# VHH binders against Leucine-rich colipase-like protein 1 (LRCOL1): the designs that were tried, part 4

Target 1, 137 residues: Leucine-rich colipase-like protein 1 (LRCOL1), of Homo sapiens (Human) (a6ncl2)
Amino acid sequence: GYGPQKKLNLSHKGIGEPCRRHEECQSNCCTINSLAPHTLCTPKTIFLQCLPWRKPNGYRCSHDSECQSSCCVRNNSPQELCTPQSVFLQCVPWRKPNGDFCSSHQECHSQCCIQLREYSPFRCIPRTGILAQCLPL

## First folded at step 26 (VHH)

Design e11 (from o1 with L107W)
Fold by ESMFold2, fold request of step 28:
Structure e11 (fold): chain B 137 residues (1-137), chain A 124 residues (1-124)
Amino acid sequence: as target 1 above (137 residues)
Amino acid sequence: QVQLQESGGGLVQPGGSLRLSCAASGFTFSSHEMSWVRQAPGEGREWVSSITSYGDETYYADSVKGRFTIARDNVKNTLYLLMDSLKSDDTAVYYCARDHWDSSGYWTEMFDVWGQGTQVTVSS
Protein backbone atom coordinates (compact mmCIF):
# COMPACT_ATOMS: atom_id res chain seq x y z
CA GLY B 1 0.00 0.00 0.00
CA TYR B 2 2.20 2.86 1.40
CA GLY B 3 5.73 2.55 0.02
CA PRO B 4 8.56 4.86 -0.89
CA GLN B 5 8.63 6.39 -4.34
CA LYS B 6 5.08 5.52 -5.44
CA LYS B 7 4.85 8.62 -7.67
CA LEU B 8 4.98 8.03 -11.42
CA ASN B 9 8.09 10.22 -11.82
CA LEU B 10 10.04 8.90 -8.82
CA SER B 11 13.82 8.64 -8.80
CA HIS B 12 14.16 4.91 -9.53
CA LYS B 13 17.11 4.55 -11.90
CA GLY B 14 20.13 2.58 -10.73
CA ILE B 15 23.84 3.14 -11.31
CA GLY B 16 24.72 3.05 -15.01
CA GLU B 17 21.29 3.87 -16.42
CA PRO B 18 20.90 6.79 -18.86
CA CYS B 19 19.55 10.00 -17.41
CA ARG B 20 19.12 13.72 -18.04
CA ARG B 21 18.46 15.01 -14.52
CA HIS B 22 19.89 14.15 -11.10
CA GLU B 23 16.46 13.39 -9.66
CA GLU B 24 15.92 10.50 -12.10
CA CYS B 25 18.60 8.56 -10.20
CA GLN B 26 18.47 6.83 -6.84
CA SER B 27 21.91 8.36 -6.30
CA ASN B 28 20.57 11.84 -7.16
CA CYS B 29 23.63 12.12 -9.39
CA CYS B 30 23.37 12.21 -13.19
CA THR B 31 26.72 12.99 -14.75
CA ILE B 32 29.39 11.84 -17.18
CA ASN B 33 31.24 8.87 -15.64
CA SER B 34 33.41 7.73 -18.56
CA LEU B 35 34.65 8.70 -22.01
CA ALA B 36 31.16 8.03 -23.40
CA PRO B 37 29.42 11.38 -24.02
CA HIS B 38 26.05 10.58 -22.43
CA THR B 39 25.20 11.10 -18.77
CA LEU B 40 24.52 8.12 -16.52
CA CYS B 41 23.32 7.64 -12.99
CA THR B 42 26.57 7.73 -11.04
CA PRO B 43 27.58 7.22 -7.41
CA LYS B 44 28.42 10.29 -5.40
CA THR B 45 31.85 10.60 -3.78
CA ILE B 46 32.46 9.67 -0.14
CA PHE B 47 31.82 13.39 0.60
CA LEU B 48 28.40 13.15 -1.15
CA GLN B 49 29.49 15.22 -4.14
CA CYS B 50 28.12 14.51 -7.62
CA LEU B 51 31.29 15.01 -9.67
CA PRO B 52 31.73 14.46 -13.41
CA TRP B 53 34.55 12.33 -14.71
CA ARG B 54 37.21 14.53 -16.30
CA LYS B 55 39.38 13.60 -19.26
CA PRO B 56 43.12 12.92 -18.97
CA ASN B 57 45.66 14.63 -21.24
CA GLY B 58 45.41 13.69 -24.91
CA TYR B 59 41.62 13.30 -25.02
CA ARG B 60 39.41 15.37 -27.29
CA CYS B 61 37.49 18.18 -25.64
CA SER B 62 35.38 21.25 -26.29
CA HIS B 63 35.77 23.11 -22.98
CA ASP B 64 38.48 23.43 -20.33
CA SER B 65 36.10 22.02 -17.71
CA GLU B 66 36.09 18.60 -19.42
CA CYS B 67 39.78 18.14 -18.65
CA GLN B 68 41.48 17.09 -15.44
CA SER B 69 44.14 19.68 -16.29
CA SER B 70 41.59 22.45 -16.95
CA CYS B 71 43.32 22.96 -20.31
CA CYS B 72 41.45 22.32 -23.58
CA VAL B 73 43.55 23.76 -26.40
CA ARG B 74 44.46 23.23 -30.04
CA ASN B 75 48.23 23.16 -30.41
CA ASN B 76 49.51 20.56 -32.90
CA SER B 77 46.20 18.84 -33.65
CA PRO B 78 43.18 19.44 -35.92
CA GLN B 79 41.00 18.98 -32.82
CA GLU B 80 41.15 20.54 -29.35
CA LEU B 81 42.78 18.26 -26.80
CA CYS B 82 43.24 18.16 -23.04
CA THR B 83 46.82 19.33 -22.39
CA PRO B 84 49.03 19.72 -19.32
CA GLN B 85 48.98 22.88 -17.25
CA SER B 86 52.24 24.42 -16.01
CA VAL B 87 52.81 25.59 -12.45
CA PHE B 88 52.10 29.10 -13.76
CA LEU B 89 48.64 27.96 -14.96
CA GLN B 90 49.62 28.04 -18.65
CA CYS B 91 48.36 25.34 -21.00
CA VAL B 92 51.26 23.50 -22.66
CA PRO B 93 51.23 21.36 -25.83
CA TRP B 94 50.46 17.63 -25.58
CA ARG B 95 52.20 15.08 -27.75
CA LYS B 96 51.66 11.34 -27.75
CA PRO B 97 54.02 9.08 -25.80
CA ASN B 98 55.93 6.18 -27.33
CA GLY B 99 53.61 3.31 -28.19
CA ASP B 100 50.54 5.37 -29.14
CA PHE B 101 48.97 5.10 -32.58
CA CYS B 102 49.74 8.04 -34.85
CA SER B 103 49.31 9.48 -38.36
CA SER B 104 52.22 11.93 -38.51
CA HIS B 105 55.58 12.57 -36.89
CA GLN B 106 54.27 15.79 -35.35
CA GLU B 107 51.70 13.98 -33.18
CA CYS B 108 54.45 12.20 -31.21
CA HIS B 109 56.57 13.45 -28.32
CA SER B 110 59.48 11.72 -30.09
CA GLN B 111 58.37 13.32 -33.39
CA CYS B 112 58.80 9.85 -34.85
CA CYS B 113 55.74 8.05 -36.27
CA ILE B 114 56.61 4.97 -38.33
CA GLN B 115 55.25 1.59 -39.36
CA LEU B 116 57.79 -1.02 -38.18
CA ARG B 117 56.27 -3.88 -40.21
CA GLU B 118 54.00 -3.91 -43.24
CA TYR B 119 51.33 -5.60 -41.13
CA SER B 120 51.64 -3.29 -38.10
CA PRO B 121 50.01 0.08 -37.45
CA PHE B 122 51.95 3.33 -37.30
CA ARG B 123 53.11 4.10 -33.77
CA CYS B 124 55.15 6.70 -31.94
CA ILE B 125 58.60 5.17 -31.36
CA PRO B 126 61.81 6.45 -29.76
CA ARG B 127 64.30 8.11 -32.03
CA THR B 128 67.47 6.02 -32.51
CA GLY B 129 71.16 6.67 -32.96
CA ILE B 130 73.55 9.37 -31.78
CA LEU B 131 71.78 11.98 -33.95
CA ALA B 132 68.36 10.96 -32.54
CA GLN B 133 67.00 10.25 -36.02
CA CYS B 134 63.59 8.76 -36.81
CA LEU B 135 64.66 5.35 -38.13
CA PRO B 136 63.31 1.83 -37.84
CA LEU B 137 64.88 -0.43 -35.25
CA GLN A 1 40.72 -19.65 -23.93
CA VAL A 2 41.63 -16.25 -25.35
CA GLN A 3 39.87 -16.28 -28.72
CA LEU A 4 39.08 -14.05 -31.68
CA GLN A 5 36.45 -15.31 -34.16
CA GLU A 6 35.85 -13.52 -37.44
CA SER A 7 32.67 -13.72 -39.52
CA GLY A 8 30.90 -11.90 -42.34
CA GLY A 9 33.24 -12.65 -45.24
CA GLY A 10 31.99 -13.75 -48.62
CA LEU A 11 31.71 -13.07 -52.33
CA VAL A 12 30.70 -9.57 -53.44
CA GLN A 13 30.62 -7.63 -56.69
CA PRO A 14 32.98 -4.72 -57.34
CA GLY A 15 31.56 -1.57 -55.76
CA GLY A 16 29.70 -3.66 -53.20
CA SER A 17 29.74 -3.55 -49.42
CA LEU A 18 30.51 -6.06 -46.68
CA ARG A 19 30.60 -6.01 -42.89
CA LEU A 20 33.11 -8.12 -40.98
CA SER A 21 32.66 -8.97 -37.31
CA CYS A 22 35.17 -10.28 -34.76
CA ALA A 23 33.87 -11.76 -31.52
CA ALA A 24 36.35 -11.62 -28.64
CA SER A 25 36.34 -13.88 -25.59
CA GLY A 26 38.59 -14.87 -22.70
CA PHE A 27 40.05 -11.40 -22.03
CA THR A 28 38.99 -7.85 -21.13
CA PHE A 29 38.23 -6.59 -24.66
CA SER A 30 37.78 -2.94 -23.64
CA SER A 31 41.36 -2.69 -22.32
CA HIS A 32 43.00 -3.66 -25.65
CA GLU A 33 43.76 -1.93 -28.91
CA MET A 34 42.60 -3.95 -31.93
CA SER A 35 43.52 -4.19 -35.60
CA TRP A 36 42.46 -5.68 -38.91
CA VAL A 37 45.19 -7.20 -41.09
CA ARG A 38 44.71 -8.79 -44.52
CA GLN A 39 46.62 -11.18 -46.74
CA ALA A 40 45.97 -11.25 -50.48
CA PRO A 41 46.79 -14.40 -52.50
CA GLY A 42 50.53 -14.76 -52.98
CA GLU A 43 51.33 -11.69 -50.86
CA GLY A 44 52.49 -10.95 -47.34
CA ARG A 45 50.24 -9.63 -44.58
CA GLU A 46 49.19 -5.98 -44.83
CA TRP A 47 47.89 -3.72 -42.07
CA VAL A 48 44.38 -2.42 -42.78
CA SER A 49 43.04 -0.54 -39.77
CA SER A 50 43.46 -0.05 -36.01
CA ILE A 51 41.30 1.29 -33.19
CA THR A 52 42.09 2.40 -29.64
CA SER A 53 40.69 0.57 -26.62
CA TYR A 54 37.86 3.10 -26.11
CA GLY A 55 37.32 3.56 -29.84
CA ASP A 56 38.09 7.29 -29.72
CA GLU A 57 40.81 7.09 -32.40
CA THR A 58 40.75 5.13 -35.67
CA TYR A 59 43.55 4.62 -38.20
CA TYR A 60 43.59 3.33 -41.77
CA ALA A 61 46.06 2.24 -44.40
CA ASP A 62 46.12 4.62 -47.39
CA SER A 63 44.76 1.86 -49.65
CA VAL A 64 41.45 1.66 -47.72
CA LYS A 65 41.08 5.18 -46.32
CA GLY A 66 37.66 6.65 -47.04
CA ARG A 67 36.18 3.25 -47.99
CA PHE A 68 36.58 1.18 -44.81
CA THR A 69 35.39 1.97 -41.30
CA ILE A 70 36.65 0.23 -38.16
CA ALA A 71 34.38 0.19 -35.11
CA ARG A 72 34.05 -1.65 -31.81
CA ASP A 73 31.31 -2.43 -29.33
CA ASN A 74 32.86 -2.88 -25.89
CA VAL A 75 29.54 -4.05 -24.44
CA LYS A 76 29.26 -6.90 -26.95
CA ASN A 77 33.06 -7.50 -27.10
CA THR A 78 32.96 -7.24 -30.87
CA LEU A 79 35.21 -5.55 -33.44
CA TYR A 80 33.82 -4.55 -36.84
CA LEU A 81 35.14 -3.63 -40.27
CA LEU A 82 32.60 -1.96 -42.57
CA MET A 83 33.86 -2.17 -46.15
CA ASP A 84 32.38 -0.01 -48.92
CA SER A 85 33.28 0.52 -52.57
CA LEU A 86 35.06 -2.82 -52.72
CA LYS A 87 37.62 -3.39 -55.49
CA SER A 88 39.22 -6.54 -56.83
CA ASP A 89 42.48 -5.81 -55.00
CA ASP A 90 40.59 -5.95 -51.69
CA THR A 91 40.30 -9.73 -52.19
CA ALA A 92 42.10 -11.27 -49.21
CA VAL A 93 41.79 -13.20 -45.99
CA TYR A 94 40.98 -10.64 -43.27
CA TYR A 95 42.31 -11.25 -39.76
CA CYS A 96 41.24 -9.69 -36.48
CA ALA A 97 44.24 -9.18 -34.20
CA ARG A 98 44.88 -7.97 -30.66
CA ASP A 99 47.65 -5.37 -30.60
CA HIS A 100 50.62 -5.91 -28.29
CA TRP A 101 52.97 -3.07 -27.38
CA ASP A 102 55.88 -3.73 -25.03
CA SER A 103 58.04 -0.80 -23.93
CA SER A 104 60.85 -3.26 -23.11
CA GLY A 105 62.03 -2.85 -26.73
CA TYR A 106 61.15 -6.24 -28.24
CA TRP A 107 58.51 -5.30 -30.80
CA THR A 108 58.84 -8.41 -32.98
CA GLU A 109 55.48 -9.59 -31.61
CA MET A 110 53.18 -6.77 -32.79
CA PHE A 111 50.08 -8.90 -32.22
CA ASP A 112 49.74 -11.58 -29.53
CA VAL A 113 46.31 -12.99 -30.53
CA TRP A 114 45.02 -13.66 -34.04
CA GLY A 115 41.71 -14.87 -35.38
CA GLN A 116 41.42 -17.66 -37.96
CA GLY A 117 40.57 -15.20 -40.73
CA THR A 118 37.57 -14.72 -43.00
CA GLN A 119 37.76 -14.75 -46.80
CA VAL A 120 36.60 -11.71 -48.74
CA THR A 121 36.39 -12.18 -52.51
CA VAL A 122 35.47 -9.36 -54.86
CA SER A 123 34.09 -11.13 -57.95
CA SER A 124 36.82 -9.87 -60.30
Scores: ipSAE 0.541, ipTM 0.864, lowest interface PAE 1.2, mean pLDDT 82
Fold by OpenDDE, last read:
Structure e11 (fold): chain B 137 residues (1-137), chain A 124 residues (1-124)
Amino acid sequence: as target 1 above (137 residues)
Amino acid sequence: QVQLQESGGGLVQPGGSLRLSCAASGFTFSSHEMSWVRQAPGEGREWVSSITSYGDETYYADSVKGRFTIARDNVKNTLYLLMDSLKSDDTAVYYCARDHWDSSGYWTEMFDVWGQGTQVTVSS
């Protein structure tokens, strides 16, 4: 009895070709490959993972997973952007430098937002002293 | 000459609204942070509101938050303060001031240019 020839549906689509299913691709990976809502045959990662395209730094994001950097944080804009991680592989939001107006300590890189005078606005102030206190100098 | 000139002050009833204007001249207005400061009779000067150079961020004292709106028109070289829901405690001379931040000295003046002020009186 001639067993059913398993038509080896050789996935014929190469990298960059439009696809609907993973099996269509030679890479066995059909994912979003750009900001465009199109799924393309995509290479698997070095770990043989089929991952969607992630946004580069500077692109608007809502979650860390959207970013190539795995870091989606508020930048010097009201928008969250894909941001490179720190040297210590920390995903930290941009914070205001000393001298900038602020409304809370958390806004400042120094973690110190102080009104130096009653007639002055709040500004990010460097912490001082051995204990790095947030005090007006 | 660098100059700030306030206008729009007056007498209003509690709950009323006023719009203050500050005309700037003699400098590049768009390059400077601006603030409103007020001084009630017998009291010290009190910070009211500040705005960044391009107007992208605004800041308010807790006493005026939700009631006052600072704005600027860099084309017209004008700073504004929209004051809603005015209270008797808002009675003061309101000054427009150009912000001056010097990181080298914590005790320096926070403003380098002041207007003459405009009187706001909130009374029934």
Scores: ipSAE 0.743, ipTM 0.938, lowest interface PAE 0.5, mean pLDDT 89
Fold by OpenDDE, last read:
Structure e11 (fold): chain B 137 residues (1-137), chain A 124 residues (1-124)
Amino acid sequence: as target 1 above (137 residues)
Amino acid sequence: QVQLQESGGGLVQPGGSLRLSCAASGFTFSSHEMSWVRQAPGEGREWVSSITSYGDETYYADSVKGRFTIARDNVKNTLYLLMDSLKSDDTAVYYCARDHWDSSGYWTEMFDVWGQGTQVTVSS
């Protein structure tokens, strides 16, 4: 007589419980959930994606993928930090604002580094108005 | 009274070195970007070098890059220009100037304070 196969009730772990594999979780998602590299059962995204926790803005990072914002850049600091992205804030390296000394166009946020007078230093200037010297031809 | 006073100019041979100093008084020196400007005989004023308020960044005209070094001592309220490998074309009156950047719409740069200048003559 084949004894009743004990249905191993694989007790799926709930959200927040320590896990090692996705299959252990009811959510079928076992990921890093904080700065402390603990793997916990986590909910899937609204798109049913199992994604690891990412660093919030202001945290040190080395790659864009580490950040919730998907943006890891140096913002006038010696360290790369997770930086917010928006329609107005693109994930770009920090560049010098208008008025700062410069040596090349690439240093300036405006992409325009010019000498206004022969006796004056080069400065980052806006590309708008009378100072159209950096306008693309 | 706001003042700048240059010193250290003189006659040097080509390839020689000279150190200019500019003593600042009457204002908070560490709050201002500073520059050196020179004027050769019969020529207009030419920008030479600039330094940020804390000295963290320095900038040079192409004609002096690799030969001149701008520095500042904010404790002594003094701006310096170290000039190495001097050439005849470096002969000029050298002025220190306080930089004034005006972004009030016209994006004009001006120097609002000038020294009297110091003569540098490079001749064999």
Scores: ipSAE 0.714, ipTM 0.936, lowest interface PAE 0.5, mean pLDDT 88
Fold by ESMFold2, last read:
Structure e11 (fold): chain B 137 residues (1-137), chain A 124 residues (1-124)
Amino acid sequence: as target 1 above (137 residues)
Amino acid sequence: QVQLQESGGGLVQPGGSLRLSCAASGFTFSSHEMSWVRQAPGEGREWVSSITSYGDETYYADSVKGRFTIARDNVKNTLYLLMDSLKSDDTAVYYCARDHWDSSGYWTEMFDVWGQGTQVTVSS
């Protein structure tokens, strides 16, 4: 015999991911921002209204219009990311600030990605010392 | 009162799967980074996985990459750990933790809220 198809749970996409329906998003908001004509998961207010949202620096993108900065480039990454824009409308390289999660030294503005304890994640940390080594304080 | 409560642990055969859940209350869950940390019997704590507040980036310890998936539901205030292809060395108490980081560079406290933990046992 033949049985009914099991439904998949679609409510796991994070803010900024492409979507077609509200229920695909953790926020239950899949909407078009007025400056970003693509549908993506956006934040929701406590009154259950979907908010407009554009991606901050460091987020994956496909088009400049997805980014707050209007810059979607492949600086320092194998994929396109939102990067800062200068006052001359030039896209500037972006690296993660201190405190952000990371996987490699190059991702960090400090060039220092360290796991301080076996139970902690890797994070961008400030450098210490004149040798520019990644040392905890 | 800030609280994290894990569930979904249990006894599983090698190669099996489990889904852990962590219910958060008493704080704005969507504003915080979250992590899973585990502690095997007689050993220290080991970082497992972390997720950003928006859920747009996920990070995994090398020992679990490709087998575990971290996820969050900011509408239901719930963190998940989907564990596949479980091995005996995954046996541990799994803790949900709220990440804490001080921009001034002090490293004395990495997590400021911990759950009570849920036991995962992988054995024949």
Scores: ipSAE 0.506, ipTM 0.856, lowest interface PAE 1.4, mean pLDDT 79
Fold by ESMFold2, last read:
Structure e11 (fold): chain B 137 residues (1-137), chain A 124 residues (1-124)
Amino acid sequence: as target 1 above (137 residues)
Amino acid sequence: QVQLQESGGGLVQPGGSLRLSCAASGFTFSSHEMSWVRQAPGEGREWVSSITSYGDETYYADSVKGRFTIARDNVKNTLYLLMDSLKSDDTAVYYCARDHWDSSGYWTEMFDVWGQGTQVTVSS
């Protein structure tokens, strides 16, 4: 059986107080509201929604869910950043066009980052023919 | 006349530092990517470092990463190479060069303007 249970703690915490559950807060909203990883009693939106803050475009991320865009990909950076999705709602990393400086094949739309001569910088170049290999033209 | 003029080379001890400068004139410096290229005695030219026109991206040869820093001042029309922790292998003539790349993708033309070069000698 079912013995008597203790009453739940009454909603008493104001905005900005630490919390673990929504019901601890007068706002009934316990969520993250900044880059800090801990949850605080937070006001609901004008539409009465209890939404966590998410990172805008350009912020460093590790997972798509951290971003307002729902898209955490590597673009022009050694680390993943929150990035707008395409018009087809695709979360695909932007890659550099031919001619841009690069450090790795993955940075380039062509997937080819080569140094054509010993005195030249590495640049994204087009691939030749039907072979998917990085060949100079 | 389009011109690049290097300065700041000289003789240094191993572990020492130098700052190379490249004064640009006769073109819109802020619109061009720029590179440093070096040539050791008896060797071909070797790419050292490159920087985008706004200076927001910098690139380095593996042999100089962590020791050299490329920078530009688009107000003063000057390209810099800050060389730290110099080694004997860094002895070379250092050239400032204007990168040449067009949308047509002619891969055989990499630089269209070169400076005169400045000698860097690292010896104990």
Scores: ipSAE 0.474, ipTM 0.848, lowest interface PAE 1.6, mean pLDDT 80
Fold by OpenDDE, look of step 27:
Structure e11 (fold): chain B 137 residues (1-137), chain A 124 residues (1-124)
Amino acid sequence: as target 1 above (137 residues)
Amino acid sequence: QVQLQESGGGLVQPGGSLRLSCAASGFTFSSHEMSWVRQAPGEGREWVSSITSYGDETYYADSVKGRFTIARDNVKNTLYLLMDSLKSDDTAVYYCARDHWDSSGYWTEMFDVWGQGTQVTVSS
């Protein structure tokens, strides 16, 4: 049996269309576009919240709230970009790979910035083992 | 031939300033990270400072942080070390070194090219 054709209420504006009030949208959400000072119909969240349109990954951002991922961080470039959150739903800034110069553990992907030798600069060093401690040699 | 040549060392009073230069030749200077390393009499070599290939980041040993400035001119193929507020403990032979990072199982930091060194003596 043909399921009830959801009567497309043709009177409501769809996602991405300009709006002034929530009621104008099929989603009942009219919010500000983060890219422009325009209000557009946006999807309603699972929690029935209306969120402004947010930038996808790779777009320039200034704040986490601008990003769909809710994560605006500096990467390997001088620019802050919307970045995917980690598996643990954390917004983690880009970290330096092994071998790069560093000044703190936090700068390194390995979370390990050490001086291998007395005459060596500090560099990001890989960790061995889950419980491995990063201590200066 | 790949070569580094330091200059600018000398005798200075405590609190004085000195500028070291390192002239690089025989390789693409702008493609290599560079460092200064010093060796005091009777002591081992000590890392002083490093600079990225394009000079966008600089790094310093705690002992010289706030007093020394590393810089480079990739047009002139020259590395610099500006040393201010010099102390007696800064007395050493200062070497210019080209950084080399090897990945042989475990990461190892090496310098594959060294200058002859320049003597810096801080004494009253």
Scores: ipSAE 0.447, ipTM 0.799, lowest interface PAE 0.8, mean pLDDT 85
Fold by OpenDDE, look of step 26:
Structure e11 (fold): chain B 137 residues (1-137), chain A 124 residues (1-124)
Amino acid sequence: as target 1 above (137 residues)
Amino acid sequence: QVQLQESGGGLVQPGGSLRLSCAASGFTFSSHEMSWVRQAPGEGREWVSSITSYGDETYYADSVKGRFTIARDNVKNTLYLLMDSLKSDDTAVYYCARDHWDSSGYWTEMFDVWGQGTQVTVSS
């Protein structure tokens, strides 16, 4: 018995052609492949994964998933940017340097937000002492 | 001459609102962080609120958070304090001050310029 001839759906779109669904593509992968809002038939990865294009470092982002680095953070910028990750560069939010106004310890690079005087605002202050304590001077 | 001049204080009933203004002159207002500080009778000076140079960030004491709004108009060289839901405990002389951060040695917060203050009285 001749097994059902898989109807080669001759209508599959090639790589680079506009698509709406994965099944439209010969690659079975329809995704964003650039900054352009258009979905195109895209090749699968070497692991046969259909992954959307991710933004390189320096591009504006809203979520970690948008970035090739999987890291979208504010880094000395008012805007969130795709930021590289490394052993030395972890995907951490930018924190305020010493001297800046703050509302919580977590905002400060020093992890120390204190009010030096009752009439002064809270500021990021370096930790002091052998135990790196966050204490008012 | 570098000057700050507060205005807008007065007598108001509890739950009332006031808007304080601080007119700055003699310096580049937009280059300086600004703060409001108040002093109640018999009490020490108390930080109320601060605003960054461009007004992008504002900070408040817990006692006024949610009720007061600090703002600035760098074109008009004016600092504002919108005070809503005023309480008797808000009665004080309110000062505007130019922030100065001294990172030399001991990390001291100071205000290098003060206004004369404006009296705010909250009473029924």
Scores: ipSAE 0.683, ipTM 0.919, lowest interface PAE 0.5, mean pLDDT 87

Design e12 (from o1 with L107Y)
Fold by OpenDDE, look of step 27:
Structure e12 (fold): chain B 137 residues (1-137), chain A 124 residues (1-124)
Amino acid sequence: as target 1 above (137 residues)
Amino acid sequence: QVQLQESGGGLVQPGGSLRLSCAASGFTFSSHEMSWVRQAPGEGREWVSSITSYGDETYYADSVKGRFTIARDNVKNTLYLLMDSLKSDDTAVYYCARDHWDSSGYYTEMFDVWGQGTQVTVSS
């Protein structure tokens, strides 16, 4: 039997819409906007906690807490942007692509920073094979 | 035409200072990492210093660390090398070079553009 379709109270405001009270929001959460001193409808956590409105992906950020993804990392530019978390729900700093200068393995996407030639700078190098070792000597 | 041109080399006494300049033209300077490489008489080319496109990171050979400073002015399309506390072992032709990373993901040519070089001689 088709249970009573809960009439989506079309009168409730969606996420990101301005609000004054929690009851105005579909999420039942009206909280401060991270971008401006305004109150917006925000998501409710599984623990029924209201979160402040956070920046979507691609927006400039300075802290993880500013982002909806809870991940603010530097990209290939001098700017830090809100970015999606990994499949493992990890916020991993942006790492340098192959060929870029590096000072440590952790800086590289490959996690491999080595000197390929004598009298050359250290560069991020791709790992090849399961046995590829990029450990500090 | 892509071009690099060094200047500022000369004769200095040990402990002296020198500033090298490299004028870049024919390409988007701010989009490329740049380096200084030197070659002493009878020796191979030695990497000296590198700087990222935006100048936010600098790298130095151990032999020059603490004495040399690499800098860039992306508005002027100029690369600099400030050399302090110069030693006799610093005597070399200094080259400005544009860093290159091939599409294969391997280091074949570290640098694809070179200047003519400028002579630095450190002697008493």
Scores: ipSAE 0.026, ipTM 0.510, lowest interface PAE 3.5, mean pLDDT 82
Fold by ESMFold2, look of step 26:
Parts: structure tokens; C-alpha cells; sequence
Structure e12 (fold): chain B 137 residues (1-137), chain A 124 residues (1-124)
């Protein structure tokens, strides 16, 4: 529940209480602390920073900033997920190897998702010969 | 002897539902990707749906997406196609097929085992 009144000159709310401004909190830190769309009085970090909770790897996302990894990419699914960055701090999506079933060019390492015959499923195919011009969606 | 046997076809009204089954024998069913393919009267064969060996991914032709569901039971060695919201355009012989995929650098789609098919007729 929300408290009775907002006090701009006095910090009175403890950890876990709903807030809109940092000053409402004894911690002086009002930020997102869960997946729920509301801010709560939250402890600062050991460096006295008031940081929002961010999603771990594997959680559904729309923007890089939602993720602890700072990386929101499509990886083996139609939806974007929080994903670890590469060794060189690159936000690079994993893509399917040749031969895997697919639904779009972007799912494939080859960037080529083709149905070779009317009765065949779509699969990731290497870009060779006449297939070198597979266009991304 | 490697064999696929379809069942569950029949006559149904538009908007109706059917469940097709495909019993597999003579091979390790859980090691193979599987597909449903259909052939309407006077038409060529058309891919309908595919499923990975463990059933963790499923794929559908645009014409059936949202209406059909492919599933498998690796204990019973059976492939299924649940067909909802059937339309006259779905009238066809439906075949169960075992996918064969070449990983040696020649990427061709082959079905090396086929069932005899089961007739689905949507009358209207």
C-alpha cells in the first residue's frame, strides 16, 4: 500500500515502501526493485549509488538497458532476451547452424533461411552458388 | 522394416477439428525430425508442419499457422497433427514423413520414409 502523505522536507519511508522521489525514502533511493511497474525505497549500492534492478540473462526484454548484461538480442527464439556479451564486450546474438529449422533469415548464422521444395520445411542453408543472395528480413 | 502409418482422417464440416496420428515402427523415432505434408486433388505436395526430434521446436506453413498443432510422443513412437478451424482448402491426403538431412555440405531436404497417407475432406 502507499503511505498517507508525501513530505518533501523529511525522509520517512523504509525499504520496500512505495515512492515517487528519492527524498521520500530514508535511503534516499527510490527505484525499480522488481519486474512490477512501480518504484520502491531501495538500498543504495556499496558505492552509494541508487541503481535500478535489471533483468538477469534469459528474461524477455525490449531494450539493452533493461538487462544486467546491457545486451537485449534475439537468441534461438522469436523474442529478444537478455543475453551475455561476448569476450570483447560485444552484444552479438547466437544464430542457428546450417541444417536447423528456421522461420527467418536472421535466425541463421548464414543469414539464409530457405525452403528448397514446396513440400520441404524451411532450414538454415549456406550461402553458396545461387543461394548467395539470401536477403535478410 | 521401417514403417509409418497414418490414421484419423475423415469427413468433417468447415470449422471442425480432426486429430491425425502417425505410428512409427522399425527405427529409433526419438532420433528423427518429422514432418506432415499434404497433397490436394490435382495439386503438388505441400509442406504443412515439422517438429524437432525431442519436440522442443515446431514449425508451420503460413496457411495453417494458428490452426494446426504438431506434437509427438517419443514413448509411444507416435506423431500427431491436431487440426482446428478446418477449411475447404485443407482437403487433402495428409502424409507423415521422416526427415533426412545431409550434414556433409550438401544441404538438401529429403524425406526417406513416407506413410501411405490419410484422407481429410472438409465438405462445404
Amino acid sequence: as target 1 above (137 residues)
Amino acid sequence: QVQLQESGGGLVQPGGSLRLSCAASGFTFSSHEMSWVRQAPGEGREWVSSITSYGDETYYADSVKGRFTIARDNVKNTLYLLMDSLKSDDTAVYYCARDHWDSSGYYTEMFDVWGQGTQVTVSS
Scores: ipSAE 0.418, ipTM 0.823, lowest interface PAE 1.7, mean pLDDT 81

